# VHH binders against Sulfite reductase [NADPH] flavoprotein alpha-component (cysJ): the designs that were tried, part 14

Target 1, 215 residues: Sulfite reductase [NADPH] flavoprotein alpha-component (cysJ), of Buchnera aphidicola subsp. Schizaphis graminum (q8k9d3r237to451)
Amino acid sequence: YKPAVATVLLNQKITGRNSTKDVHHIELDITNSNIVYTPGDALGVWYQNSSQLIKQILKLLSIRISDKVKVKDKIITIFEALKKNFELTTNTKHIIQKYTDVTQNKFLKKIISDNKKLNNYVKKTPLLKMIYDHPKKLSSQQLISILRPLKPRLYSISSSQSEMNDEVHITVGVVKKQISGTIHLGGSSSYLSQFLKIDDSVKIFVEEKSNFRLP
Below, E stands for the ipSAE of ESMFold2; O stands for the ipSAE of OpenDDE; V2 stands for 0.75 times the mean of E and O plus 0.25 times the DockQ between their complexes.

## First folded at step 6 (VHH)

Design n07 (framework vhh_7pa5_2; at its last look DockQ between E and O 0.56; V2 from the best seeds 0.00; counts 0 for: pae E 11.2 > 2)
Fold by ESMFold2, look of step 7:
Structure n07 (fold): chain B 215 residues (1-215), chain A 121 residues (1-121)
Amino acid sequence: as target 1 above (215 residues)
Amino acid sequence: QVQLVESGGGMVQPGGSLRLSCAASGFTFSDYAMSWVRRAPGKGPEWVSTISGSGDSTSYADSVKGRFTISRDNAKNTLYLQMNSLKPEDTALYYCAKETYDEWGEGAFSWGQGTQVTVSS
């Protein structure tokens, strides 16, 4: 990767007010980034988790927002670690197994012992819901150990550098799921569409196209 | 990697017609909604039209309704946009886009390189 920092120039909902879809066009200033892209390239984006989601998780796990934790070779607050370094919306079989191991939750032990139940639970239970239903006091380092590192998300580039050499443009559809009557938002799509404001900085990279390359 | 290749753009006079095509590969075409999005000079992108994976549901921006028709041929993995009664304000780079929404994946669009449509006298 060749990471760079871009500045938001525009964040515009492009679906009509009567549309059931929520899609945003986002323009990013890359003037000082030495970013070069060509047709077919994608833009990778490192998103940030919302402060509200972080606070909810920390409260349920009885973790102080100011606690320090080691991430790679750096010591930072648990709040900053969760904001930029870890996935907080996606649940996986691995995360459920690790959460069960550290909490010793009896309900979750039965879930993980039956592959069909585990598959069904993963599909229906976002990370926050699992923690909400089965809270436990954890250390900051235990929490970090069960989470997956934040994965950048790829968006197709809709601009041409030959026309606008100092900008890159993407389109973002907001991911929403209704689970048990509650709407859960995707981490990256909600960050880009709802929380990213004009003049904010965004960490990006270009994923170069190659013929026949697949995700 | 998903690959989308637009074609069929060109220069036309006001009132003319063009038919855009988008050849798709690298995914099961019929499983995904497809969209056309355009970018006029000096403006941000404008959503034009969306068609469901089956082709049974379509939607259009108000600015093109009644003049443009989106369609797809799932056997040929091809998306189309029939553009009639073209106006100078339709001048833009037109992209086809694959919508990517999964249960827990982050939303992303995959885009082609675009095809230029120019409407002028």
Scores: ipSAE 0.000, ipTM 0.217, lowest interface PAE 11.2, mean pLDDT 81
Fold by ESMFold2-Fast, scan of step 6:
Structure n07 (fold): chain B 215 residues (1-215), chain A 121 residues (1-121)
Amino acid sequence: as target 1 above (215 residues)
Amino acid sequence: QVQLVESGGGMVQPGGSLRLSCAASGFTFSDYAMSWVRRAPGKGPEWVSTISGSGDSTSYADSVKGRFTISRDNAKNTLYLQMNSLKPEDTALYYCAKETYDEWGEGAFSWGQGTQVTVSS
């Protein structure tokens, strides 16, 4: 796939719904992008993590926002790395195991020693909650060693190019989970619904098959 | 692949009626709730109505309640919207929509190109 930059034309919450689920309709200008799509294609969207989330994680791990890390042969700040290069919202068994190893946390060691407890823990515990419950001073390089790379998210294209040659439209459901009194937001859905504004640029590509995760 | 094709729009005078259809393919239609959403000129999208996968439960926006009826034919993979007592304020592109979630719980609606309804004298 070849990435292109699109400009936001519209970002509107779908109104009139009496449910607690927030849904946004987003229209993107693809003029001069050379993008072509057909019915059934998906739009890949690169998103960025929120500055607030990054600062919360760094504070809990006693890491300075200006600390340097090596990412893909480049030396950048940990703040920029977490903003653009790493996923910060979901937890996985692999992340839990790595976090346990670098922190030597006694509680988490008991969790990872039992497959059933580990399966239960990963389903109920977002990354931020694990770090909040079990904070430990880490180096910035240790932090990025446990994290997953940020991957673009795929959304079904709701527009037809025969009707809208220079636009692509998607609809995004906002993911909010209440866990132990704290609201946890989805990464891509929060970026698209709350942070992406009219005239902002977003990096996109077209995936020929409807697929909600890249291999 | 998910495909939704709306039809049945047109021009009608105030007080008239139209029936919209949506042909769905690429998923097990009866497993999903389906919705109608509209967008009027110069306005953002507005939810109109939802029907459960079985067809047993329906809900409507206050602006259309009592005038519009949502229904489905699961044997034909088709969603319908019967619109009665149409008003100029109902002028909009009408989309049928299916909500899809990915493995990380982030959701998206899939909808088609829409069908235009114009209510004017």
Scores: ipSAE 0.000, ipTM 0.376, lowest interface PAE 10.4, mean pLDDT 81
Fold by OpenDDE, look of step 7:
Structure n07 (fold): chain B 215 residues (1-215), chain A 121 residues (1-121)
Amino acid sequence: as target 1 above (215 residues)
Amino acid sequence: QVQLVESGGGMVQPGGSLRLSCAASGFTFSDYAMSWVRRAPGKGPEWVSTISGSGDSTSYADSVKGRFTISRDNAKNTLYLQMNSLKPEDTALYYCAKETYDEWGEGAFSWGQGTQVTVSS
């Protein structure tokens, strides 16, 4: 399984100015790819994390962006690893537990010792917020051991290849939330809507309708 | 697996009305906000309306505000769009869209094949 490389052709907001919703229409050039799709199929997008988010996390954890880390069979910088290989937005019980283990944070120890508290905490506290509230100096390898691998996000395709042979279109809902003084952005949605520019490349794949599932 | 099936489209004269339906399955319907999105010939998609999972919150595009009403029946797993005072510019393929989010705001949409609405004299 190898994703194809597409090029951004258009990024257009399709909601009104007074709307509480922020939805973007994205057009991708799939020229010279073997991408085949039908209406109703889903487009998988391999997004990347924002540099700003990465730097913020690393700063909180006193990790240099140039530190080396082993990811799979490669040695790369922690910055590159976080950019492409790990999820940085969603918090999970597992992440909280792992973070507690490496930091030995007293507050988080109390949280993970009570399932009700943990359930509430995970629902209200994104990863960045947890780190922000409870910063600790970590090694780059420790950080990697805590995080989950980055997974692609699926979007329904809003175009017909019969009409647009070399293009695929998706609709993206932008997520922007203020959480305890911090702005939280969705990983893939912000990548597609705010970080990608025209002519940028993005890795994609098509998932057939029959295989479509909830994220 | 998520399945959305739109219906209710057709041809009407300007000033006429239509009621679209969307049958949803494969997920807990009431847990998700639902939307209508439309695509006119030669144009990109346009967001039309959204309704919260509980149905207590709604939003509309400026172009349809006051004319369209989004609603849902969670007991029937069905989304509706009442379209009144239809205009030629409302002509489009209308999609029922499920808003999908992870725990922390990974936004995406899933939708069906759409239902055609044509407004013409």
Scores: ipSAE 0.023, ipTM 0.355, lowest interface PAE 5.1, mean pLDDT 88
ESMFold2 (binder alone), look of step 7: mean pLDDT 82; pTM 0.806

Design n09 (framework vhh_7pa5_2)
Fold by ESMFold2-Fast, scan of step 6:
Structure n09 (fold): chain B 215 residues (1-215), chain A 121 residues (1-121)
Amino acid sequence: as target 1 above (215 residues)
Amino acid sequence: QVQLVESGGGMVQPGGSLRLSCAASGFTFSDYAMSWVRRAPGKGPEWVSTISGSGDSTSYADSVKGRFTISRDNAKNTLYLQMNSLKPEDTALYYCAKETYSWEGEGYFSWGQGTQVTVSS
């Protein structure tokens, strides 16, 4: 998809402060973007990982923030690579397998040898928690070898183009879970709700509803 | 796949009453808090009310406290909003809303097509 750039017009919390939910309504200016959408379409949004999450991961793995890595055809810092090129919140069976291989962790070897234990572990254990529970000194190249590329996130469009021709609106729930004494924030939802400000630019595309399935 | 279908809107005189309904499917209804959110002409969305999954706790926007009552029937997978003492300021599209999360950090808000409430003389 060729990304269009939209400007943030509004980012407001619509759920009351005393509610159990932190829900944000985001309005984006799509003037001159050539974006066309219909009710039921989804908006793909590119996000960036938080500096705090990146620093936590690097510290646990004894990696210097200034270490260099090659991503595609560019040499950049590991910090820049983790900020915009790699997914840092989700754990998968593949990531657990790669992390186990690189670390040679005995506990994780036992987990990956048992399909039932692995299925339970994946469901309960975000990436940061696995690293926190089983830290190991890694090189920057070893770290990026286990991570997935960052992909845009899909959000349901809540506006109608017939009424808001130059705008597209989405509603984003903030994902946060308390696991082992720490709060784990969602990557895209925390970016959109807490870090994206009025007049900021965000890269977007429209996914037609025929191709969109709610997870 | 989450589906929410609102109904019960219409036109009413100031001081009148309406009862909105929302039929929910595609998820375990009783496990989730549910909300009503409205959008008035020319304005952004405004949160109206929330009810816990069990129905034991409710909260309301200051603009509707004492006039609106949120309730649910978990056996029928249905959410309700009883609206009394309606004012012209209550004119809006009303949406039944459920927040959905994934472990991948994707938060999204599912709501239906909305039901129009018009309060006018």
Scores: ipSAE 0.000, ipTM 0.181, lowest interface PAE 14.0, mean pLDDT 78

Design n10 (framework vhh_7pa5_2)
Fold by ESMFold2-Fast, scan of step 6:
Structure n10 (fold): chain B 215 residues (1-215), chain A 121 residues (1-121)
Amino acid sequence: as target 1 above (215 residues)
Amino acid sequence: QVQLVESGGGMVQPGGSLRLSCAASGFTFSDYAMSWVRRAPGKGPEWVSTISGSGDSTSYADSVKGRFTISRDNAKNTLYLQMNSLKPEDTALYYCAKGEDLYWGEGYFSWGQGTQVTVSS
């Protein structure tokens, strides 16, 4: 597979009368992309973090949007780094440990000293909630040091290329997690369902499922 | 741009009541859930309550459940928080926020100074 750029043709909420899930049908134009797929293949999507989420994190940590950071031997703004290079929605034990170390937060030190408390905290506390509950002035480079790299996400392809030559279709379930009455959105599902608009460009690739490519 | 202007705070004795208001502009108010968030002295922000865009569903932090009531007037682009049976621990700067959670839209952490609520000893 080779990374390609697709244009959004349609992004439509699939209206069910059941209120449990929000599901979107997304159609992408792959004209001139040299993309080839079969039913059962997965579509990898490079997503970008919301500008609003980035601004919130930077404000809580007193970091200027124009500050520079080094990412893979490139110097870019913290805003660009957070938009394209780092995952901002998921918390992990490693992130909690690093955030505790750089902030010296007394509450978080108690959490990380006990494996059971740490396991419970990780399950209940998204990254933004931890920062929100325990804000601290950090440098941009300190922030980057605790975050995970952004990875593309895989979605099952729902279209057939034999019927839709220049299009690939995916179905995206919007991930909403309610913690203490607050709804927390997933990064990729929020990007695809709420922020990606008609005529927007998105980077994609096809990951073949060998089981479905039998000669 | 999105503007949220909080008002209605003040000093009150324990057991007293206050009604907070938030005047919203710069967006289609009825399309968005709205929240109240507070910051007590020396503490991080605490989510207090959320109301859906239509006003049909509400949620509350356990610490305020039964004492506070969130409401909205979509015709006036105004969010309200009725606070009853106030306690000293409710002392905080109160902000209104656009969205159902701390990630949603411009409005989290407030675009204004908030409104101060002090429950005197």
Scores: ipSAE 0.000, ipTM 0.130, lowest interface PAE 14.3, mean pLDDT 76

Design n11 (framework vhh_7pa5_2)
Fold by ESMFold2-Fast, scan of step 6:
Structure n11 (fold): chain B 215 residues (1-215), chain A 121 residues (1-121)
Amino acid sequence: as target 1 above (215 residues)
Amino acid sequence: QVQLVESGGGMVQPGGSLRLSCAASGFTFSDYAMSWVRRAPGKGPEWVSTISGSGDSTSYADSVKGRFTISRDNAKNTLYLQMNSLKPEDTALYYCAKDETLEWGEGYFSWGQGTQVTVSS
């Protein structure tokens, strides 16, 4: 794929026809980007984690924002690593297992020993909620050993380039849950819907709808 | 296009061993955690094991700990599951899965057709 930088032309909350869901229509300027797409292709979007979310997680784990970690071949602050290099909103069975191992948490040990409980827990419990419910002092290196790398998110392209040569449009469903009086925001969906403003830049690429190539 | 092709299944006696392989293509293999998931007859999918993209971190379901070993060869884009001390309860269709999650901890897997493992006397 060929990464490009697009500028936000429109970011508008659109409630679908008689829908209660929070949906955003985003229009991006791809002028001079060399981007080519067909309806049905996907738009990959690089996002960043919220500074508020990062600070909450670090506080719960008693980690200083200035602590250093090694990511690939670079030494950077834990704050910078969590901002750009790691996914912080989703939970996975692997993350739950690793968090249980480093914390030795008795409740989580019971969860991971029962496949049905683990399946239910991962679906209902975002990463922040697990950490909030079961906080433990960790090193910065222990924290990043648990987390998965941040990857761009794919969104279906809703525009046609034959009608809008200089624009690409996507529709983003906002992921938001209120759990125990706290609002939990999705990573990519919150970045695109709440933090990305008109005239902001966003890094993108096009992933073509897959076709089998005949010989 | 993500493609995952499992192989190495078969029929074995209790206490036997099998090595499953998964050939991956259509994505940067070393960037993604990979999992093995199984489905026994008449039951839903059960997570078996996960390995990190680098291969440095592994996790296992309690039912297979000490008996199964997950590994990967990033140069060959191949995932493995070494299964030792097999039990009749391990009988299932085994799927190689690219570990994908939705926001809020919802999990789903992109997987292939699977490979059948039958443990019987």
Scores: ipSAE 0.000, ipTM 0.299, lowest interface PAE 12.4, mean pLDDT 79

Design p01 (framework vhh_7pa5_2)
Fold by ESMFold2-Fast, scan of step 6:
Structure p01 (fold): chain B 215 residues (1-215), chain A 122 residues (1-122)
Amino acid sequence: as target 1 above (215 residues)
Amino acid sequence: QVQLVESGGGMVQPGGSLRLSCAASGFTFSDYAMSWVRRAPGKGPEWVSTISGSGDSTSYADSVKGRFTISRDNAKNTLYLQMNSLKPEDTALYYCAKETYTGDWGEGYFSWGQGTQVTVSS
């Protein structure tokens, strides 16, 4: 893919009535980007994790925001790594197993020893909830070792370039789970709907329609 | 479970009209933008039109702009596509589509119905 930087022109909630669900219409300025798309193409969007979520996780794990970690061939702060390089919302069986190993948590050891319990736990427990329920002091490098790389997210393009030469439009449904009275948000959809503001820059690419998935 | 059931397709002569309907269930219809997507024989999916959850904004592919009109009835959980001045190149399976997101893989997909066949011929 060939990334380009776009500027936010509009970000509107388009929910049709007073509902708990959010849908956003987002318009991006692609002037001078060399981006070309046709109807049916997808827009890949690079997102960033919220500073609030990062600070919450670091506090629960007793990690200083300025601690350094090695990511690929570079040494950067844990804050920068979590902001741009790692996925922080989704829990997986592999993450649960790694978190159990580094924490030596007795409750989680019982969960991972039983496939039915593990399947049930991963469905009900986002990453933040697992860390909140079972906090433990970790090093920054230990934290990085259990997380998955952040990947761009694909959204269907709802605009036509012949009508909107210098714009690309997408529609984003906000992904959220309510667990034990707390709302847990998806990474990309919450970034696009809540944190991306007019005049902000976002890194994007176009994926041609041949890569779309049909059922 | 998201369910989308298209209807209204059929055979028409060039210059004719058809109105497609999509009955939606399993989600709060008015919260989601809805799209029509078509697939001609031997070709990939082609986006046709999108309407916002409120119905206040619409967009169209260049190939259909001025001829097709997308609309919705949120009280009936139904999406419509009014197709006028039909051409042979409009021949395709037409799908009602809702965008779907996955938390694990970072990809957005359309959730498709079964489709309704539109054939434009003499």
Scores: ipSAE 0.000, ipTM 0.136, lowest interface PAE 12.8, mean pLDDT 78

Design p02 (framework vhh_7pa5_2)
Fold by ESMFold2-Fast, scan of step 6:
Structure p02 (fold): chain B 215 residues (1-215), chain A 122 residues (1-122)
Amino acid sequence: as target 1 above (215 residues)
Amino acid sequence: QVQLVESGGGMVQPGGSLRLSCAASGFTFSDYAMSWVRRAPGKGPEWVSTISGSGDSTSYADSVKGRFTISRDNAKNTLYLQMNSLKPEDTALYYCAKETYEDSWGEGYFSWGQGTQVTVSS
């Protein structure tokens, strides 16, 4: 797949009664992108983490927004790295283990020593909540070492290129979970529905659906 | 995997009726609530109606309540929208929709069909 950059033409909340979630219809300008798609293809979207979430995490870990980190072969700010290169919403057993190792947190050591407790903790505790409950001064490089790379998310294409040559459309549901009295938002769905604005740029690719081809 | 194919749209005069269908495949149809969403020329998308997986509960946008009826046939994996007393304002591309979840935190996106065009004009 080849990544392309699209410009947001429309990002509109779908209105209605009895919707259990916020639903957004997003239209992207693919003029000069060389993108080709057919109905049933999926759109891969690279999302960015919210500035608010990044600032919350950095404050809890006593990291300056301007601190530098090495990502691949480049030196960039920790803020830029967390915005574009790392996943910040989902917790995993591996992340919990790494966070426990770098913090030496006594509570988390008890959690990871018991598989039943660890499984329950992963299900109930997003990354931000773990850091909030167990803050510790870290270096920017230590933080990067525990995080997963940001992966694009796939969305069903709802437009037809034969009718909308220069546009591709997707629909996104906003996911919210209330855990211990705090509202937690999904990464990709929150980016696309809440933070992506008209005229913003977004990085995309098309993934073709599998189909049977005649010789 | 998830496939949704809408049909039944067309041109009709004000006061007329149309019945839309959506053929669903790639998932256990009866386990999921299904919705109709429309996009009118010059306007944003509007939710029209939702029906529960069992078919026992339905809900409607105020703009269509009393005129439209959503229903489903779980044996045929088909969703329907009966549209009566159509108005020019009902002119739109109508989509069949199912919510799909990507990961363990439930980050969702909607699986949509390609839509079926409804035009109400004299």
Scores: ipSAE 0.000, ipTM 0.258, lowest interface PAE 10.7, mean pLDDT 79

Design p03 (framework vhh_7pa5_2)
Fold by ESMFold2-Fast, scan of step 6:
Structure p03 (fold): chain B 215 residues (1-215), chain A 122 residues (1-122)
Amino acid sequence: as target 1 above (215 residues)
Amino acid sequence: QVQLVESGGGMVQPGGSLRLSCAASGFTFSDYAMSWVRRAPGKGPEWVSTISGSGDSTSYADSVKGRFTISRDNAKNTLYLQMNSLKPEDTALYYCAKETYDSYWGEGYFSWGQGTQVTVSS
């Protein structure tokens, strides 16, 4: 990958009605980035988790925001680690099993004992909801042991470099779910649609279509 | 791979007409609603019109209602936009759009063509 930093030129909701989703059109300035793309390529975007989401999780688990953890051979606060290094929105069977093990939660033990129940639970329960429904005091190290590393998200490039030499454009569908009266947001889509503002910087790379067997 | 190729743009005087076409491939065309979205110079994208997969339902932006007609030919995998009574304000790059999305927790996005330029000027 050839990581670069781009500046946000435009971030706006597409006006009027789309077929099913709220959609944001995002334009990024790639001047001086050495970024080159062709039709069919995807844009990888590194996102950050929201401070609100991090604080909610830490509060439910009775973890102090200033607690220290080791990430990639660096000692940083749990807050900084959760902001930049770990995925916080998606639940997986592995996370559910790890969370059950560290919490010894009676309800979750019943869920993981049955593959059909576990498959159903993971589809309907985001990470925050599982923690909210089954809170438990954890150490920062226990929390880190449960979570997955944050990976950049790929988006289809909607611009042509031959016409927009210094820009790359993506169109992002906003992921929102209403669960028990609470709105749950996707990590990357909420970062790109709600938190990334004009003049902000974002870390990107181009994933070439030649890296796919069937482009 | 999803491919959308727009055509039919050009230069026209106010009050004139143009018909845009979008050739779609790489997916079952009749299963998806299709949209036209435009971008005027110095402006953000504006939704213009949507048509259901069957063609039975259509919707239009207030700015084009009564002047533009969206249609589709599912046998030819082609989307159309008939533009009548064109105004200078209709000058824009016009895109054919199909919604694409991942699994339940994945991120959605739109597949866009390269667009076709419409210029309305005297």
Scores: ipSAE 0.000, ipTM 0.218, lowest interface PAE 15.0, mean pLDDT 79

